# VH-VL binders against b7kms5: the designs that were tried, part 289

Target 1, 80 residues: b7kms5
Amino acid sequence: DTFETVRNTIRIESEVDESLRQLCHEERITKETWLEAAYLYLCEKPEELAQVIQLAQERLSQRKAIADYKRAKTMQERFL
Below, E stands for the ipSAE of ESMFold2; O stands for the ipSAE of OpenDDE; V2 stands for 0.75 times the mean of E and O plus 0.25 times the DockQ between their complexes.

## First folded at step 18 (VH-VL)

Design q_21 (framework fv_pozelimab; at its last look DockQ between E and O 0.72; V2 from the best seeds 0.64)
Fold by ESMFold2, look of step 18:
Structure q_21 (fold): chain C 80 residues (1-80), chain A 121 residues (1-121), chain B 107 residues (1-107)
Amino acid sequence: as target 1 above (80 residues)
Amino acid sequence: QVQLQESGPGLVKPSETLSLTCTVSGDSVSSTYWTWIRQPPGKGLEWIGYIYYSGSSYYNPSLKSRATISVDTSKNQFSLKLSSVTAADTAVYYCARTDFYDEELVPFDYWGQGTLVTVSS
Amino acid sequence: AIQMTQSPSSLSASVGDRVTITCRASQGIRNDLGWYQQKPGKAPKLLIYAASSLQKGVPSRFAGRGSGTDFTLTISSLQPEDFATYYCLQYFKYPWTFGQGTKVEIK
């Protein structure tokens, strides 16, 4: 009965992170336990899990588009 | 692990077109910027140009518009064509990746092993 | 195009020596300067990017310094495997250009 954990680094948009920090503070939980609970709960709710996955895919696409734009600007600025 | 491998004919006749392909594994050619670089035997390195898979490209003016780089996303490859070659184009040709670490530009963090192309009758 | 001049063109040194190679740009390039090591018969290998950032897997005896027009690569304690030719690269403006190279020979 050991509760093994792994240490990971993630990046979260600042407004989402602030809101999540406020929620966790108010409920006296940690971000880690919230994430674990959310995943375990959704595993038993296929329709809600599908909605979360779709939102995650949309956010992933937007983050990629922003990164591609910034990188293109970096390469473009090297013209005289 | 990202790996790049050049392939193509090692001998090209003067005035013809040099054609090389770089095969990428461990990464996608659509993920970042890809480059060709060459090195005449016993001499220094010359940047040829880059391509981004959606069409942004730039070529060293020293090649006088003879170079074109293209991408084949279905084969995960990018290629170089250099037209109207002369003996001065004899070199080892390298393909390389340009990456971004935390949005910091990192030029040529991985290279192919190089392929010698000799221009000779 | 921005010209990159390396000094010296060649040097000989003993194992354990501190070796310094310089690279000078014909105009300011901020910190858009890379250093590459090339051993005979092999492709160049990235050592340093952004003038001073050490690439993953590169020994800490390699250090890059400088900004603007004057840059150095220092090997704090030369090892036998450091026999190679070293190139600087400016990537501030197109066309990107390499220095002419510095050949380091170990005595």
Scores: ipSAE 0.591, ipTM 0.884, lowest interface PAE 1.0, mean pLDDT 93
Fold by OpenDDE, look of step 18:
Structure q_21 (fold): chain C 80 residues (1-80), chain A 121 residues (1-121), chain B 107 residues (1-107)
Amino acid sequence: as target 1 above (80 residues)
Amino acid sequence: QVQLQESGPGLVKPSETLSLTCTVSGDSVSSTYWTWIRQPPGKGLEWIGYIYYSGSSYYNPSLKSRATISVDTSKNQFSLKLSSVTAADTAVYYCARTDFYDEELVPFDYWGQGTLVTVSS
Amino acid sequence: AIQMTQSPSSLSASVGDRVTITCRASQGIRNDLGWYQQKPGKAPKLLIYAASSLQKGVPSRFAGRGSGTDFTLTISSLQPEDFATYYCLQYFKYPWTFGQGTKVEIK
């Protein structure tokens, strides 16, 4: 069998990334294959998927808040 | 795909107020900075000002407080008003997005096509 | 306001030529410098941000260099579609200001 991959940039929170990196190292897998496997698993688990989506939405909200603050600070610094 | 499009009257009389609207598609006006830039015919570019979705704005001092930028999140639009116009305000007016790539400021990564506004009696 | 001075104001070149445009700031602006390309009747297009970062979709023949007060945009091998006017922008301090532009014409 052959498969195609898509290259993209994924930004992961540093603490989560480090934890995931360690797990992948111990299990001799990659973050990419972990994400693929996790997603496919969750696709067959609607309740679990819903929980993950909710968690992801909360994390996104937090990330947006932080980003907004940083952007505002960046723009404000240009008055100095 | 982000798209911007300017709209408004192409002709304004001296002393009146120039009014333009930029309609944004493919992106929300939230969480980014939106900018107006103008270019007199055959001349260079002049930064007019920006607005953040929260309403925070700043203008080029060269406009002497004649400019007002506003945002309408419900319509995904932002607008420019320039009062007391003169012939010197004749220009192609562009709306543009200022965004951040990985926390790096990136001015004007997307532009509208521009709209010519002529100030004439 | 910070003044941005581009040089030259215009230049003539041939396809395949190496072209260099310079932008000088009246004061230090770190790496808060952008380069834009504008063709007649069209809006400017972002080429470079942060002095040296290539915008997505921009050919690799475009390169930005510099920091502080002196910046350069280089086109390693000029292509037919590269004949246009180029502008630098400082966004280090308000008001943000453009250079006067450099018109790259066909020789």
Scores: ipSAE 0.622, ipTM 0.902, lowest interface PAE 0.6, mean pLDDT 95
ESMFold2 (binder alone), look of step 18: mean pLDDT 93; pTM 0.951

Design q_22 (framework fv_pozelimab; at its last look DockQ between E and O 0.69; V2 from the best seeds 0.00; counts 0 for: pae E 12.9 > 2)
Fold by ESMFold2, look of step 18:
Structure q_22 (fold): chain C 80 residues (1-80), chain A 121 residues (1-121), chain B 107 residues (1-107)
Amino acid sequence: as target 1 above (80 residues)
Amino acid sequence: QVQLQESGPGLVKPSETLSLTCTVSGDSVSSNYWTWIRQPPGKGLEWIGYIYYSGSSYYNPSLKSRATISVDTSKNQFSLKLSSVTAADTAVYYCARTDFYDEELVPFDYWGQGTLVTVSS
Amino acid sequence: AIQMTQSPSSLSASVGDRVTITCRASQGIRNDLGWYQQKPGKAPKLLIYAASSLQKGVPSRFAGRGSGTDFTLTISSLQPEDFATYYCLQYFKYPWTFGQGTKVEIK
C-alpha cells in the first residue's frame, strides 16, 4: 500500500535534540517515526496526552520568555 | 495567519489628536515588535516608531515628540496618538509587525491594509 | 538619520525583462536592508530582508545583493504582477528609513 508524507521543518532545543538523536540512533529508528509513534500511542491515552500537552504549553511559555529577552536586547543595541 | 487591521476616524481637525488602533489576530501583541508607518498621498513611507509590549519604545525625531504608541493586551491591540496635527499629517497610516526569527529581525513582515487620515478644517 | 537613495526613480519595462533597482545608504548599514513591493491602494509587501534573504512565499525571481552601503534588487524575468513601486528600508539605526521608491511600469 501507499503512504503519502509531508515534508516539514521543526525547531527543537539543542539539548533535547541531542538526547532524541542519541535515543533514535540506539533504537535504530528515525526522529520522524518516533514522532509518529509517540502521537499515535498517546491518542489512545487521554490522561497521558493531557500531561504531554501541559508540558508542551510550559515549554512554549519558556521559549517565548527567552525570545522576548533576546528581542529587547537586540532592539536596544540599535540606539547607537 | 497573522492579520493586522487599522481603525479610527478618517477625518481629524487641525490642532487635535489623531488616534488610531491596530487589532492583531494570529499573534499576541505581547510578543514581537509593533510599528506605525505612514505614507502621504503620492509620497514615500515614513517610519513613526515602535513599541515592545513591556513599554520599550522609540519614535522618529521628525515628529518632535508628538507621537505616542501604546499597547492594550486585553484587547490584543496597539495604538497611535499623534497630537497637534496639521495638513502635513494627512497620510495613509499602516500598522506593521517586526518578527524576531532565529535571532534575526524580519522587519515589517505583516502590514495592515492602511487607513487614510485626512487633516482638514 | 541614515538617508536611503534609490535609483532609478522610475522605469518602464516589458514582461520577461531583467530589472535591477539600486539602493544606496549614506553610511554603512551592514546587511540590515529590506525590500518591499507596493501596488496602488495596497500595503507594502516584504520581499527580502537581511539584504539577500527571500521572505516566505516570495517568488525566486526576486534576488537581493549587497552589504555596507550599496544594494540591489533584481527581478530576473519580470511578470505582469511585478509592476509596482519598490522601496528599500534600512533597519540598522533608528529612525528606520525608507528609500524614496522606484516605480516599475509597463512599456
Scores: ipSAE 0.000, ipTM 0.655, lowest interface PAE 12.9, mean pLDDT 88
Fold by OpenDDE, look of step 18:
Structure q_22 (fold): chain C 80 residues (1-80), chain A 121 residues (1-121), chain B 107 residues (1-107)
Amino acid sequence: as target 1 above (80 residues)
Amino acid sequence: QVQLQESGPGLVKPSETLSLTCTVSGDSVSSNYWTWIRQPPGKGLEWIGYIYYSGSSYYNPSLKSRATISVDTSKNQFSLKLSSVTAADTAVYYCARTDFYDEELVPFDYWGQGTLVTVSS
Amino acid sequence: AIQMTQSPSSLSASVGDRVTITCRASQGIRNDLGWYQQKPGKAPKLLIYAASSLQKGVPSRFAGRGSGTDFTLTISSLQPEDFATYYCLQYFKYPWTFGQGTKVEIK
């Protein structure tokens, strides 16, 4: 059979990315396979999945707030 | 997939107000800068202005007195009004998105197909 | 407003040719320069942003270079689908302004 992959650009918070990178290095896996495995695991764990989703939503809210500020600042600089 | 589509009358009489709407799909108008650009037939491109979902907007000084851009988050749309039009306002009008990648501006990574607006009596 | 001057206004080339288009800003714009391709009856398409960053899905034969006032778009080997009009855009200061365009025609 065939194994098909989809290329995607994922931006991860630097501290989280570094920690994950280190973990993957120690365990001789990749961030991609870790993500796949984690997702598949959580798909079978509805309570844990719900917790992760809640955490992800909180992180998204924070990211959006920061992004909005940075965007506004960037656009404001064009007046100077 | 992000898609933009312009809609509105293709014919406007002199001195009247040009009114166009851009419908966005595949992305929320929130947290983005949305832009109008126009191109007279056989001519170059002119930046009209932008709006942020919060309502913050800025216009090309050449059109500032006549241009108004608005956003409707409930419909995922943003609009352009250009008052007191003349033949000089005849152009293909495009709506476009300005995005950000890692704090880097990415102007007009998605465009509508454009809509011709002719100013004629 | 910052003036963007493209050169040449038009050029004729053949498939396989190396094509270079230049854009000069009337003042320094750092790397806030974009390149767009437009075909007749179609909306412009983003090719390059931040002077040298290739937009997703754009062939690698397109390359942007420059900083400050002088910028270039290079097509290393012109393909049939590359015959179009190209525009530069400065977004360093408002109002954002385009170059007048460069039409790349078939020789």
Scores: ipSAE 0.564, ipTM 0.849, lowest interface PAE 0.6, mean pLDDT 95
ESMFold2 (binder alone), look of step 18: mean pLDDT 92; pTM 0.947

Design q_23 (framework fv_pozelimab; at its last look DockQ between E and O 0.81; V2 from the best seeds 0.00; counts 0 for: pae E 2.1 > 2)
Fold by ESMFold2, look of step 18:
Structure q_23 (fold): chain C 80 residues (1-80), chain A 121 residues (1-121), chain B 107 residues (1-107)
Amino acid sequence: as target 1 above (80 residues)
Amino acid sequence: QVQLQESGPGLVKPSETLSLTCTVSGDSVSSSYWTWIRQPPGKGLEWIGYIYYSGTSYYNPSLKSRATISVDTSKNQFSLKLSSVTAADTAVYYCARTDFYDEELVPFDYWGQGTLVTVSS
Amino acid sequence: AIQMTQSPSSLSASVGDRVTITCRASQGIRNDLGWYQQKPGKAPKLLIYAASSLQKGVPSRFAGRGSGTDFTLTISSLQPEDFATYYCLQYFKYPWTFGQGTKVEIK
């Protein structure tokens, strides 16, 4: 029998995605199995998991700032 | 999921200020663009203006001298004040969200139920 | 301000009919056109944004097309719940403006 899977879509910053794709190709794994392995590994390591969460929070803040700038420009274009 | 609810007095006297509040749940006031729209009974829809939580705003020129939209991030609310009202300001007032789906602008994807404000006496 | 003119102002139709509503802008608005449905006593509901993109949860019998100044909303097989007033919205340039509405009634 096999693993049940869920189909998800995610958006990854293009340079990070390119680097991750290259790593996965070099190691002959998939992006999906890398994500699963990374999470399972970190579940056993509370301090390392906390660092990953903190980095994720920082990246979320950066994404929001960039998105806010682009969205503000889109709204401003309608003044003219 | 996302819900908007208008609140405020349903009756306002001429020459006074109409004041409405929209309470947002299931979303943060800090993450989208927030809009007031009105509809006189039996008539069409009129866009009043929007606010982004940091203070950037734009108003319909027909109402700019009288309308102010503001945000209270601590209460997750935004508000409309319309000064010097007359019978012509009698309408159902809606609050609405403008958001982005995959960076595509999506106008007024969620609306409140609307509240009738009557200007009389 | 950009004026949005809808045609017809009202129409009568039967369940199962194909209905087309036209919206014309007084100047080019690219694809910055939305369609909304409003039933009596209710808030408007978004059907279509960007002229042709169907909002989540909206039945596929609703379709939008057009660009520039001429836009249409088509209901391919009218259902009982589709009797309502329909509004177009331009959001290309401030102030954002709605068409005057098209009332779709039971014949």
Scores: ipSAE 0.364, ipTM 0.778, lowest interface PAE 2.1, mean pLDDT 91
Fold by OpenDDE, look of step 18:
Structure q_23 (fold): chain C 80 residues (1-80), chain A 121 residues (1-121), chain B 107 residues (1-107)
Amino acid sequence: as target 1 above (80 residues)
Amino acid sequence: QVQLQESGPGLVKPSETLSLTCTVSGDSVSSSYWTWIRQPPGKGLEWIGYIYYSGTSYYNPSLKSRATISVDTSKNQFSLKLSSVTAADTAVYYCARTDFYDEELVPFDYWGQGTLVTVSS
Amino acid sequence: AIQMTQSPSSLSASVGDRVTITCRASQGIRNDLGWYQQKPGKAPKLLIYAASSLQKGVPSRFAGRGSGTDFTLTISSLQPEDFATYYCLQYFKYPWTFGQGTKVEIK
């Protein structure tokens, strides 16, 4: 069998990334295959998927808040 | 893909108020700084000002407080009003997006096609 | 306001030529410098941001260099579609200001 992959940039929170990196290292897998496997698993688990989506939404909201603050600061610095 | 399009009267009389609207598609007006830039015929570019979706705005001092930029999140639009116009305000007016790529400031990565506004009696 | 001075104001070149445009700031602006290309009747197009970062979709023949007060845009091998007016922009301090432009014409 052959398969195609898509290359993309994923930004992961540093603490989570480090933890995931360690797990992948111990289990001799990659972050990419972990994400694929996790997603496919969750696709068959609607309740668990819903929980993950909710968590992801909360994390996104936090990221947006932080990003807005940083951007505002960046723009404000140009007055000085 | 993000698209911007200017709209408004192409002719304004002296002393009146120039009013333009930029309609944004392909992206929410949130999380970016929405900018107006103008270019007199045959001349260079002048930064007018920007607005953030929160309402924070700043204007080029050269406009002497004649400019007002507003945002309408419900319509995904932002607007420019320039009061007390003169012939010197005749220009192609562009709306543009200022965004951030990985926390790096990136001015004007997307532009509208521009709209000519002529100030004439 | 920070003044941006481009040089030259205009130049003539042939396809395949190496073209260099310079932008000088009246004071240090670190790397907060952008380059834009504008063709007649069209809106400007972002080429370079942060002095040297190439915008997505922009050919690699475009390169930005510099920091502080002196910046350059280089087109390694001029293509027919590259004949246009180029502008630098400083966004280090308000108000953000453009250079006066450099028109690249066909020789």
Scores: ipSAE 0.639, ipTM 0.913, lowest interface PAE 0.6, mean pLDDT 95
ESMFold2 (binder alone), look of step 18: mean pLDDT 93; pTM 0.950

Design q_24 (framework fv_pozelimab; at its last look DockQ between E and O 0.81; V2 from the best seeds 0.61)
Fold by OpenDDE, look of step 18:
Structure q_24 (fold): chain C 80 residues (1-80), chain A 121 residues (1-121), chain B 107 residues (1-107)
Amino acid sequence: as target 1 above (80 residues)
Amino acid sequence: QVQLQESGPGLVKPSETLSLTCTVSGDSVSSSYWTWIRQPPGKGLEWIGYIYYSGSRYYNPSLKSRATISVDTSKNQFSLKLSSVTAADTAVYYCARTDFYDEELVPFDYWGQGTLVTVSS
Amino acid sequence: AIQMTQSPSSLSASVGDRVTITCRASQGIRNDLGWYQQKPGKAPKLLIYAASSLQKGVPSRFAGRGSGTDFTLTISSLQPEDFATYYCLQYFKYPWTFGQGTKVEIK
């Protein structure tokens, strides 16, 4: 098979990444193929896709909040 | 790609207020620290201060009493006001971004081209 | 404020030369040190952050080293486009302060 791939740098929450890594290991697949398969599956499942999007939006909001806090802390430390 | 562009009057009279705006494109002003830096002709660089989109800001003590930095998220801009200017404030003024790569602080990874502000009667 | 002292203030070198610029902080700044390149009429450009991390797109001939108070920027083989003024920046403690600059001129 000949297909083109795009290299991506993604950061996954550590607990989720570990869980996903274990799953992929057990199932003899990769995180890349898992993500591809999951996305393609969800594309055919509009209700499930909507649920995943909602969850992803919530997680993004949490990430932003945490990131803002960490950045603020980093900058505040430079007053010391 | 992130781009920054300074704009404002290039000439200011003594005792008046210098006012500059930095327009950011290619990135939201959210989640980064936006900084002003200046450089007198033929001289070195001086850090003026920064602002975060939340409004958190800090100024160089040397300019704190005169400097005001603000951010307008709706326009994706941030601004500098420097009051009571003198000839000593003549400089090229740069806006720049301070960002974080994987929680690592990266100061001034992007700069505007700079704008010369001359203080003269 | 933390004082940053660069040395030398200026140097002359030829293409292909190994160039080393030093920056000394008046107190310990861990690795919160950046290096910038500035060409006439242009804005500074980030080369190194965190004392030794190469900014993306910057040639590998640039290298930053050091921790604490003494830092170096090394250009392993000077290229024609490298003639410029270089500045170090400490961002360990406010106010953030630059070195006075080192002008690298063509011999």
Scores: ipSAE 0.580, ipTM 0.864, lowest interface PAE 0.6, mean pLDDT 94
Fold by ESMFold2, look of step 18:
Structure q_24 (fold): chain C 80 residues (1-80), chain A 121 residues (1-121), chain B 107 residues (1-107)
Amino acid sequence: as target 1 above (80 residues)
Amino acid sequence: QVQLQESGPGLVKPSETLSLTCTVSGDSVSSSYWTWIRQPPGKGLEWIGYIYYSGSRYYNPSLKSRATISVDTSKNQFSLKLSSVTAADTAVYYCARTDFYDEELVPFDYWGQGTLVTVSS
Amino acid sequence: AIQMTQSPSSLSASVGDRVTITCRASQGIRNDLGWYQQKPGKAPKLLIYAASSLQKGVPSRFAGRGSGTDFTLTISSLQPEDFATYYCLQYFKYPWTFGQGTKVEIK
């Protein structure tokens, strides 16, 4: 058994991150172990996994729409 | 990694239409702003215009009446058509990507290798 | 359209020299200024965007400065691979325009 890890950078919405940080602090766990546990748990729960995936897709779509809007505005401001 | 490659005829007759295609790999043509730039032999660079896949586009005013840029998402390609060409349109034509790093605009961060188009009778 | 004027149009320098290239805009462009390097027969390569932000993989001997109308690209210690033509680009307003280029040659 080896516990090889991969370093990653992720971005989390500020209010969600604060809530997650507080939970992890109170439970004396890390964000990393929480993420791993949540994923492993959901892998055993097909319907719950599907719901999380749907929510993740909705959040991704919203984040993309906001980014696309800002980027389009940046390109549009160069007309005058 | 992102790679861009121009393709099209290297010789075009005066008054005809120059047509070039840029094939994108390592990225989706739907995710960025795509650009054509040209350089006459031994001279400087001229921006032709850009397209965003969902229809937004802009052309250099000096070329807008002759230039059309289009995108084909199914082939992951974008194209340039330049009508009514003359010898002055002889140049190396580059396709390029404009992207955003942490929402900061980054112009032409990747370029194709370029293709020479000669306008001659 | 916004005109970009580079100075000098060419220069000769030795390996190890500090070289400075200037780009001047005909009107204010904030920090919407890029620098590109082009070697013969090759496509341009992005060095710097936003006037001073170094592109990934570009050596730290390249530095961009300026805002508004006056910009510089400095190469702190010229290397053999730095002999090339350098272009500035304004991307503040359409049409986006390049400077005429500065050729850096071996002295």
Scores: ipSAE 0.516, ipTM 0.854, lowest interface PAE 1.4, mean pLDDT 92
ESMFold2 (binder alone), look of step 18: mean pLDDT 93; pTM 0.951

Design q_25 (framework fv_pozelimab; at its last look DockQ between E and O 0.59; V2 from the best seeds 0.54)
Fold by ESMFold2, look of step 18:
Structure q_25 (fold): chain C 80 residues (1-80), chain A 121 residues (1-121), chain B 107 residues (1-107)
Amino acid sequence: as target 1 above (80 residues)
Amino acid sequence: QVQLQESGPGLVKPSETLSLTCTVSGDSVSSSYWTWIRQPPGKGLEWIGYIYYSGSSYYNPSLKSRATISVDTSKNQFSLKLSSVTAADTAVYYCARTDFYDEDLVPFDYWGQGTLVTVSS
Amino acid sequence: AIQMTQSPSSLSASVGDRVTITCRASQGIRNDLGWYQQKPGKAPKLLIYAASSLQKGVPSRFAGRGSGTDFTLTISSLQPEDFATYYCLQYFKYPWTFGQGTKVEIK
């Protein structure tokens, strides 16, 4: 019995992706199976899931601030 | 999907202030750069200026400081006021979004339908 | 301000024709050029940004080329829905400015 899969595209910070690739290589698993396992594991652990969600929210906020800074610079360079 | 819609009076008397509002749906006014553009009947397009929700803005010098753009984040709207209007300000007024695809600046990727404002006594 | 001049001001063409519209900037604008299509009574629609990048949902028969001061929009095989007025926009320096437009009419 095999699971049906969906192909997705996501963006991951390069340092984090490199670390994850190294871990998956050492443990002889794939990035995809790691992501599935991590999510399924956390579904059974409400407190730990909440901590992961908090970290995800913090990273999202930081990425937004960096993007806003770059965009403002792009708009500013168009003054004479 | 992102939608912009202009609203405001279609007739304005000379010397008064033209006031228009753009209502944004499917996006947040806090996320992008927001622009007003106008087109006199049968003529080309003129960029009026832009605003970023935190108040950063720039206006076309051709309007001689008569234009002000503002944002109301609670209503998800931005607006244009153009003071001391004359017949030369008769035009279709458009609101538009400027956004970034990844790091690429993309001007006016969404537009409102436009609203005709006539300046006449 | 940077002036954008389009050529021709108007043209007549038949379905299936290859159409080329040019846009010249009064000074270098790198690739900060957009192309817009406007049909009567409607708002302009973005076709191309960054001189050559095709907007989502725009048919591949539209192609933009150029950098610096000279730019072109080409429609490789004109379709009935392509009869419209086309505008270029420079967004290199404020104030951002449009070309005067090119009207593409049916023969």
Scores: ipSAE 0.475, ipTM 0.842, lowest interface PAE 1.6, mean pLDDT 92
Fold by OpenDDE, look of step 18:
Structure q_25 (fold): chain C 80 residues (1-80), chain A 121 residues (1-121), chain B 107 residues (1-107)
Amino acid sequence: as target 1 above (80 residues)
Amino acid sequence: QVQLQESGPGLVKPSETLSLTCTVSGDSVSSSYWTWIRQPPGKGLEWIGYIYYSGSSYYNPSLKSRATISVDTSKNQFSLKLSSVTAADTAVYYCARTDFYDEDLVPFDYWGQGTLVTVSS
Amino acid sequence: AIQMTQSPSSLSASVGDRVTITCRASQGIRNDLGWYQQKPGKAPKLLIYAASSLQKGVPSRFAGRGSGTDFTLTISSLQPEDFATYYCLQYFKYPWTFGQGTKVEIK
């Protein structure tokens, strides 16, 4: 069988990315197939999915705060 | 997909205030810098200024403090007001987004189609 | 304000030609340089940012090079849809400033 894929640019926190990369290497899978499998697994587990979503929301909030700071700094430097 | 669209009067009388609004769709105005750029007919591009969703803004000194940019997060819009206009302010006005990829600034990756504003009596 | 000088102001070329446009800054701007393409009656389109980074969806025949004060945009093989006006932008210091533009016309 064949399937279609969509190319996405995904930026992952460096520590998490490294850990995930190592796991995928050891298990001879890819980050893409891991993400697909994890998502499909969670789709059948609403409680676990809710927990992951909450964690993702917290991480997003942290990313946003950091990003806002970095962006502000970048823009501010252009006054110097 | 992010889309921007300018709206406002296409004709303004001298000494009056030019007022334009940019409506953003496909993305929130949060966490982005939003910019106005203008282009007189047959001329080059001039950066007017930007606003961040937090309200932080900066304007091109060439506008001599005549420009005011505001943001309305509830409407997902940002606006430009240019006071005391003259014929020199006749131009196509563009709104655009400035984004960031990692540490790289990406100026004006999305543009509105532009709207012509003519200053005439 | 930092002045951006493009050269040439206009050029004529044929499909398949290699085209090079230069942008010079009045002072060092590191790699904070963008290239834009504009067709008549249309808004500019981002081609290159950070002097050499290709914007998503832009054909690989477009390439940006340079740092400091001298920058180039190269079209390796000009296509019919590439006839347009090109602008450089410095965003190193405020106010951000554009070059005067380079019109690429069909020979």
Scores: ipSAE 0.584, ipTM 0.867, lowest interface PAE 0.6, mean pLDDT 94
ESMFold2 (binder alone), look of step 18: mean pLDDT 92; pTM 0.943

